# Ledger of designs, part 12: VH-VL binders against Acid phosphatase 1 (APS1)

Target 1, 240 residues: Acid phosphatase 1 (APS1), of Solanum lycopersicum (Tomato) (Lycopersicon esculentum) (p27061)
Amino acid sequence: TENLNSHVFPRPLIIEYPEKQLRDELKCTTWRFVVETNNLSPWKTIPEECADYVKEYMVGPGYKMEIDRVSDEAGEYAKSVDLGDDGRDVWIFDVDETLLSNLPYYSDHRYGLEVFDDVEFDKWVENGTAPALGSSLKLYQEVLKLGFKVFLLTGRSERHRSVTVENLMNAGFHDWHKLILRGSDDHGKTATTYKSERRNAMVEEGFRIVGNSGDQWSDLLGSSMSYRSFKLPNPMYYIL

## First folded at step 25 (VH-VL)

Design a2 (from z5 with heavy chain W54Y, light chain N51D K90R D94G)
Fold by OpenDDE, look of step 25:
Formats: structure tokens, sequence, C-alpha cells
Structure a2 (fold): chain C 240 residues (1-240), chain A 122 residues (1-122), chain B 108 residues (1-108)
């Protein structure tokens, strides 16, 4: 079993940072730790002084390494599971910042420093060009090969079903059992409530939620929690 | 094919205890729960309790709390139900059933044993 | 309430459709399971969830729910369908299991 380790973000050796930047680095590293461990919640935007830190993290090797570690651990867990004989073992994936990366969007929107703009994000979603998170795609394929039923549970609206499907397929994701989006009746619910209800429905249908991968705690917490959950890092935004 | 094989019929005196076994085969014992359901002559089905063999944790219907003990042996894929302080009213067919998951309240009972007749008489 | 209620007996003519209904507060929150039991035999799961049939169960069996009720429908009843039918669900707490009183179905 691979142990989770904290990583030091690489810095250019030729660049000396002022003392203030070092303080901000420590401050922001601490901030990221507490938000990722769900010890600071909720929050609307990243701290202003952490704009550069979050950017460097998201585009640097740190983010990728952490995603890889989480995915690797999830993969090992998946392999260790003795699946049932009824085909009812399920793995749930979120979509945004879990299977598909919206980093191209957030690179133009200061990586979570700006207040979320629904209209602009919808335009991005409608482009259907979000790239896959490589390690997540690998995990996705592995759980399918092992015999899991894959459920995609996303906070995206039902109106974006077609473009989401197209984007997922183009990104290399195939053969999910079910893709679940927010219907009209779900728009007023928190993500935690919405996703809990959907998981409850799965369980009532006889499915066992063995694994659950998401970048938000709202993907993982609530009712009908997975046997094991895997939290992907996302310091850009927090969804209740 | 999943099969649940139960122990044979029992005749017991009032005040004694009975222990019924349920051996599972053809499936993955650790991935499912086992429930016990009884049926008195001419009566309906009554849930007594269940166990998750993987964890060894059992839950009981309130009616039987303190009088029933459900256990499981993963090494032999066998679940047990012991009912103490037997009364004439405990005369019934006792069924073990596999729950298609770990939560006996959430998942259906997809496989059943053939039942064990327990007769309590003086 | 943790109780499930169902009619003790119903009849259906051969080839006709019959619906067996189960009522209880828990059914407003949870799906019912339905079991068929013939004399001297163990119960058999016939319907669970929204409308799921286990393998081997004829497609004439279907399930539905409305409000605090769940229903088992047999479309085109056969002689072999004569049996006792029990609904089952979670209790109000969600931690325990409760059965209905059973419905004896007679095929005429």
Amino acid sequence: as target 1 above (240 residues)
Amino acid sequence: EVQLVQSGAEVKKPGSSVKVSCKASGGKFSRYAISWVRQAPGQGLEWMGGIIPYFGTANYAQKFQGRVTITADKSTSTAYMELSSLRSEDTAVYYCARVSGWYYGRYPFDYWGKGTTVTVSS
Amino acid sequence: SSELTQDPAVSVALGQTVRITCQGDSLSSYYAKWYQQKPGQAPILVIYGKDNRPSGIPDRFSGSSSGNTASLTITGAQAEDEADYYCNSRDSSGDHVVFGGGTKLTVL
C-alpha cells in the first residue's frame, strides 16, 4: 500500500523569492491543506494572496502528483475488492475536476480567484473540449475491466447532457452504466443533498457503492456513502 | 448457483435454546449480509435480524433483542441464529436469506434457505 | 409507522391482470421488495427497487410505487402464480426490515 506524502512544489533555482512571498507560500500551503482536509469550509474564492500559489500548483507537477497518488490508491483498492456475483458493485465518478479538467477555463479566470460566473462556465461546458485527467482515465478503465458498474454523478444540468456525453467520449471515457445530471427538481438542492439522494436511489435499486471518486467533499459525504471514498484535490473552488 | 443449506429440524423444550446454521455456497460470503426470517404456522414472514459477516456486526429486530444471537463464520461461510428462552410461540420455520448487499434494510433477499422447522413443546 | 399493510386475499381470473398493494409510511421513502411464497416452499424474490425483476422471474411481474404505497402487478395471471405475496421494506428508522402481512392470490 502506497503511503500518502505531502509534496514540495518545485521552484526555479535561479529565482529568489522575497520574504513576503515565502510567507505567502507557507500561508497558502497551510490554507490548501485545511481546505482539502475539509477543515475550512465553506469558502467562496481562494485567498487573494494565494492566486499565484494556486496557479503554480494547478499547472505544476504538484497537482498531477497528488492526482496520481489518489488514483493509484483507488486502483489498488479496486483490485483488492472481491466483487459480488450479481454485477451490482458500483464505482461512482464525479465529472468536473475528476474525469474532465476545466483547467483551460480556470486559467482564463484566475484559478478560483474570481467569483464563479455561471454564464461563462456554461459557455465553456458547451464547447465540449475539456481534456481528460489522465490518471482518472486510467482508473476509470481499470475499474471497468475489474467488472465494476460505473456511475457518473455530476452537478451539471440535464440541459448539458449531450455536450457532456460528447466531451466524455472524446476524452476517452466509455461504457458507463449511467450518467446522472441535475434535473429541474434538483436545482434548488445542495450538491451534498443532490448526490446523496442519487446514491440512495442506487442503493435502493440494489447497487453497492464500493468506490467513489470526486474532487469535492460534497461528492463523497452525506447518505449512502461509499465503502471507500477518494478525494481528488481541488483548491480552486468549493461546492456545498 | 448460490445455495443456502440450513441445519435440520429441531424439537426443543420451553426455556431451552436452539441454534440454527446456514451454510452458503456458490457465492461470495463476505460481500453479502445474511438475514434470518421466521414464519409461524399459517402466519406471515417475520424478520428477526441480520449479520454482515465481513464485519461480524449483527442487528436485531426489537422484538427479539436480548433473546437472539446471530453470528457468522467466514472461514466456513456459515451463519448462525441462536434463540434462547424458547416459548411455544417460537414454533416456526426459520429461514436464512442472503441479502444482495451489506445493508439488510436496503437490499433485497435474493436467495433463501429451505427453512428449518423448530418445534417448541413440553 | 414501521408497519406495512396489504390485503389478506385477492383473486384474479386466468389471463387477467391483478395488482397487489402494500401501504406504509416507510414506502414514501424506500422502495418495496416483493416475495412470492408457495405452500411448503421458501419465499422467492420477484420484484425489487423501482421495477427490477431478478433473472428467472417472468416479465408479467412488475412493480410500481405511489405516495406511501407500493404495488406488485401481474399482467396475464397464470395458474402457477397462485401463491402468497409479501411486501418488504425498511422500517421508519431505516435500520430494520419489515414485512407486510401477506396477500393470498387465488387464480380463478
Scores: ipSAE 0.218, ipTM 0.691, lowest interface PAE 2.3, mean pLDDT 92
Fold by OpenDDE, look of step 26:
Structure a2 (fold): chain C 240 residues (1-240), chain A 122 residues (1-122), chain B 108 residues (1-108)
Amino acid sequence: as target 1 above (240 residues)
Amino acid sequence: EVQLVQSGAEVKKPGSSVKVSCKASGGKFSRYAISWVRQAPGQGLEWMGGIIPYFGTANYAQKFQGRVTITADKSTSTAYMELSSLRSEDTAVYYCARVSGWYYGRYPFDYWGKGTTVTVSS
Amino acid sequence: SSELTQDPAVSVALGQTVRITCQGDSLSSYYAKWYQQKPGQAPILVIYGKDNRPSGIPDRFSGSSSGNTASLTITGAQAEDEADYYCNSRDSSGDHVVFGGGTKLTVL
């Protein structure tokens, strides 16, 4: 009878955090949860007390791990679907915080703590230097290889088509079927309405939206929803 | 090319049931829905319901709710429509049609069977 | 469920243009599909969406929409175009399918 009592298991080092910091951490974790599960809407800026939390999440391993998991699941789904014989199966991707990362911009703008500045963001977009999200690029390539038609549906303006194309290509994205940007007639529409209308048009053309990847619920919800949608995390900003 | 082959003509008594089959070939059965449409003699087209074989879920017109059952066998690429409590008014040609997607309301019926004549008589 | 209405019969002279119209509340929200049916045959899809033709459908067939109406236009009617034409769409709920009563086209 091995005396189980003789093994003193070393007590794990308990890092004691100040009570206030723990409270804020829990608040921010809860906040992020309800935001990402679409239980808080709308919101303009991240809570002030969550500035450090969001920063640490976005630049730390958590964000990457979540993107990786979502992309992996999307990839498995894509592989499980038997494509039709008519070439009408579609995968939709958003661009911002889906294929391209705007973290370089938001690192200079407090990761969503500041009110969104259209002018400054446009300048960033016009640089065309946004890096690819690695896991998204992998998924992108996988769905192409499987035979999906790829549609890029972004809230960016048509005036930024050239720089967006250049940025996507430089980031490693190629061979999309169609890139859709906001035209003059789309100004003033919510993202949900705009993207719903575009999806409706695709369906009316005979396409089947099999997969849809986006960082905003407005990318995924509305009419002509995908057979299956994949929500990438984005606690920095909310688009209605 | 996509083809839908339906079962042969049926003669039934009032109160009985009929089950019509529709076998699909030349395409991916699991990527499309199947709808059933009937046409009484000298009358127009009437949608009865449909099924998404991939999910096994069926949807029915209100008129036929509780009296029609639509099923699908993915292994044989065959859809079935069973209509119970037959009446003389159910005498019609019954068509199966492929929907060019999973949702009946979203996509057109791009391929049709040749129809199955069902006659209900005493 | 919303209904679709069509004229029961229309005529067109050979080589002329004819428009078949479908009306219904659901058409304000959804595009119509159009099917051609000849006697003793199954229906054939001829137009769907804004103005899409399936492969094998002649370019003389076109589709349009306005308000709560959808129209099938045959530009330069041929003898073989004599048939019944049915419009189809979603109902107002979007969950069910509805057909018009059909239009018999006679080519004179």
Scores: ipSAE 0.217, ipTM 0.701, lowest interface PAE 2.7, mean pLDDT 92
Fold by ESMFold2, fold request of step 27:
Structure a2 (fold): chain C 240 residues (1-240), chain A 122 residues (1-122), chain B 108 residues (1-108)
Amino acid sequence: as target 1 above (240 residues)
Amino acid sequence: EVQLVQSGAEVKKPGSSVKVSCKASGGKFSRYAISWVRQAPGQGLEWMGGIIPYFGTANYAQKFQGRVTITADKSTSTAYMELSSLRSEDTAVYYCARVSGWYYGRYPFDYWGKGTTVTVSS
Amino acid sequence: SSELTQDPAVSVALGQTVRITCQGDSLSSYYAKWYQQKPGQAPILVIYGKDNRPSGIPDRFSGSSSGNTASLTITGAQAEDEADYYCNSRDSSGDHVVFGGGTKLTVL
């Protein structure tokens, strides 16, 4: 720990920061900011030199505080919205790293340092034991109480519908109005394309996409974008 | 329960301007677009443009670009359409309509004003 | 309008089924919305989405879509259904609106 405050200690004290060490201390914080503002895309793994940083962010208070802030802001927005009388105001949630946490899986895979292994990840999904993100569950319950239709729009495959439903219910999520997963016709599409096409269909049926909560820019950008978007942090992986 | 109340009929000379108001009540104003649609005698419906009051941004049909100005006052829940350089061909009924969202061409016009007759004659 | 085409007139015998069509390239991506207008009155919305009726619209009104064609169907036409019917949708120049030319429905 470096002490920079010489006024607390009346004797003169000089603490010097080597330029290289200062750059190294800021490297990973800067990298995360640039990732979360969508200035580094596409990418497959976190930088090796940031593995400890990402772990500390994800398991320590930083991730939780940021998720809480985003969810609290979304909740305040949701309360401010005057809903229509036709029952067609929608809040969309992504599932992974938005409602359900895959941190237990990623803690065994160095928090995104390993190249994504879809076979091993599918095994984890098939356990159906991903925990809720607590502040996301709170937001979810609030938007339901306010009268929004709640649509879950996930990149998970239709073959995982049953386990996804069981996991969501065991984690405390109930009463969504639609759960939309990738079908066979969605094979090979980017997440941006897949989610845009599903949002297009919602709008054409007269639904207003008022809020959209997701951890990836591919959840939020593209066509038929929501009125407001809420980006949850996730430095562990990137989806195009 | 949504109601759109338009200003009264107007008679105008060629080359002048007209400003029609549309006051919304009983529903959402700022987040829904308001469109303006005109209908000349014996003719079909023609979209002129609209505004999303929350954003304050207007959108104009290409035919009317440069002659129409659409504004909104959120404090009074009122939209306005002003058409300048009037010609006899501008004689029509001018409707305001609420769009059931913020995409003019993708959402339906779910509530309509009763129309404002504008007559342009010498 | 070069973007949405409607037949100018259609007739139907009382109690019979009629289909009013709207054709345009944008309809493959953007559903038509249908409006009824009686003489001297403002239009009212009758169909949106694939087949969604606003509150107060009789269930004899239905919508469908195939390719570049949208259809409004009235099953068991009534005398009060005699009106002009307009479709609208998004035009090709952005989030602008195009209306079809209108179809005058005569109930015989």
Scores: ipSAE 0.640, ipTM 0.855, lowest interface PAE 2.2, mean pLDDT 91
Fold by OpenDDE, fold request of step 27:
Order: C-alpha cells, then structure tokens, then sequence
Structure a2 (fold): chain C 240 residues (1-240), chain A 122 residues (1-122), chain B 108 residues (1-108)
C-alpha cells in the first residue's frame, strides 16, 4: 500500500556501534539519540556500558519529560484537527510503553540489558498490573473527548486479550473503539508488517488514521501511515 | 446533510473547453477528497481524477492526463473540473463525488452530485 | 490489471436472493465499493469495506469477497432494487480508481 501525502521514512541501515574513546555518558547519550531517531537499528540489547545510563533515564526525570513533551505535542495536534463529519477519524495507540508501562518488569530485568524473555514477560502481562503512563492517559482522554475513534494496536497475543483489557481498564483507559492483538496467523510477522496490515484494514474499512502514538518505529512506519505520528521514547528494547 | 451542487448543463463545440463546478455544503470540505466521474450515454462510470482540497493536489486517470485540470477552492468549498480539446466522445454526464478519505481507490464515494450534462456537437 | 469485470445483466424474482460479482486483480488486495444507479439518477453508495452499509441503505444489502472477487448480495430483493450496480476499487498499479462495467439488475 502506498502513501499519498504523508512523509515516509525508510528503514535505517544496520549500523554497528562505533569504537571511540569517549566517556560512557556521552557514548550512551549518543547511542540513545541515534536509536530514538531510528538511525541505528536493529539492536538486541542495550550496550552493557549503558546499563546505568538507561536505568537512570527510565526512572529519572528525563524519560518523563520526553513522554510529556511528545504527549503534549500530540494533544496540540489533535486539537488542531478539524474532524470529519462521519466519525471515521482514528487515533491509534500502542499499548506497551505507550499506554501501559512495563517498567516494573524491566526494573527486575535490567532495563533492556538482558535478552528478552518472552516467558517471563508473559507472566508479567498475565498479572495485569502494569501502570498507566500518565501523560498518555491524558492524551487518550483528550482524543476521545475531541471525537476521535481510538484503536489500540498491540503486539500482544490474542490469548492475552482479557488480561490486557482488564489491565487497561484498571489503569483508567476506557471506551476504545477496537483493541487489536496478534492472532495465530500473525505470529512470525515483523511488527512493522503486522501493524501495517492492520492499518491497511482500517483504511479499507473507511477509517482515516489521523494520529498514531507508539514507542517503537515499527508502530509507526510501513503502509497506511498516519497523517502524523508520535514516537515515544524507549531505549530499553527495539522491535523490528 | 452533505450536498454536492454541480453547475448546469453545457453545450460545447469540438476543440473547446468546459469547466464544471461542484460546490459542497453540510460537511467538512477539507477532510475529504473530490472525485470526478463521467458517464457517456448508455455507458458505465469512468473515473477521471480527483483532488484533495486540503493539499490542493490533484490526480488524474491516465486517459485524461494533459487534457483535464481539477482544482479546488477551500474558501468556497468548490471543486472544478476543466476538460479541454473537447471531442464528441466527451459527451457525457459528469459527476462529482466526495471521497471519504485521501485515497481515491481505497475510500468510498459516499456523496454524489446530481451530474452535469456536457454535450459536444458541431 | 486495471480492470474490473461484471456480468452485464442479472435477474432476480421478487423476494429472492441475488448476488452480483465483480472480478479483478486489485480485489485480491482491496475491498470493492458498490454503487446503485437508477435511471436518470446519480449513483448511490450501498456497500464498502468488508461489509459496511451507509446510513439509509437497507440491511438486505451485503458485501463479501473471495480471492480476486467481490460480491454484492441482495437478500430478499424488492422492486425498488431494480437498477444498475457498479463496483469500483483501486487500480493495482496505483491509487487510481477503476469501475466495473456495471450490472443491470432486473426484478421479476
């Protein structure tokens, strides 16, 4: 599917970490910058020397400030949109590290330093206790109030639908139009492909994807891209 | 209620040009696209092109490229279709239709004008 | 391919079910939109997406797709359903629109 009037950014080339004799802080700041701007991908784990940096960032004021800025900008954009008269304007949200924070899990798993363990993460998901990202909840409520239809598009498995719904509701999220999870046929697809296909389906159903919020570039890029996308920070992991 | 009001019937000579207007009311003109579709007597529907007024960008069917110009005025919520070098084969009813999005081939044409009859004769 | 094909004419008895089919390469990837046109009138959208009906369209109209085909089904045809029906979709080569040749439905 082709994009008509949106800016499309290609997938970046795989870039190896440079071998420079710099301070760890500068190394890690630079690393975070290039990964968040999609100039370095894919990557499996955070650099070992950046373990403390990522931790401090995630639990410190920096992460919150960046989330706040992105959400604020998204809110302003949402307010500026003159919605159509048919109720078909859509805002897409990812779930993990977008609406719900998995920081409690990652605090026990070294904030991305460890190789992702799907079994342990599933256990965490099944607890249904992930807290809301406050700024995202605010944005979520704002876009609903404005009249957007909210689609939740997550990489979580369909088998976790119930617990995800409960978690979202307990975290304060309500009245989404549709929650989309990975079905059995979606396993093996990249997140980019999976989410592109789902967006394509939305368009075919007559929806206009006006806004899209996600912590991964795979949430945002591909086909049927949103009129405007908002990338939330996440230096803990990268999903292709 | 969304309405598309088109200009009146036209009678033109071969080689001349015709410009048909389509004024939209009752909806959000800037959120949608406008397509132009014609229908020759006793024939089917033929897509000519469209415009996204929000951007002012138009797309044309290959058959009409270089001969058709589609424009839009956001201030008046009016779209225009100008067809030049008219031929007898251009005799048809010309419809404007609202496209419920900015992909002409993917979104439905949810509202239609009543059509403008253009007759090309010597 | 940039073509959609339809049967030029079909008939249905009053109260019976009829299916109008549209075929084309683009339909393997995109849903068809269906339009009803009565003599001397502009087309009216009746079905879009997987199976969406605009407001005012009776529930006897439904849409379906299979392979490179799309179908409009009228379950319990009424006299007022006699009309020409057109499908359209995206051109496989781009975001241009292609219409089927139209199907004239006669209600007997």
Amino acid sequence: as target 1 above (240 residues)
Amino acid sequence: EVQLVQSGAEVKKPGSSVKVSCKASGGKFSRYAISWVRQAPGQGLEWMGGIIPYFGTANYAQKFQGRVTITADKSTSTAYMELSSLRSEDTAVYYCARVSGWYYGRYPFDYWGKGTTVTVSS
Amino acid sequence: SSELTQDPAVSVALGQTVRITCQGDSLSSYYAKWYQQKPGQAPILVIYGKDNRPSGIPDRFSGSSSGNTASLTITGAQAEDEADYYCNSRDSSGDHVVFGGGTKLTVL
Scores: ipSAE 0.863, ipTM 0.945, lowest interface PAE 0.6, mean pLDDT 94

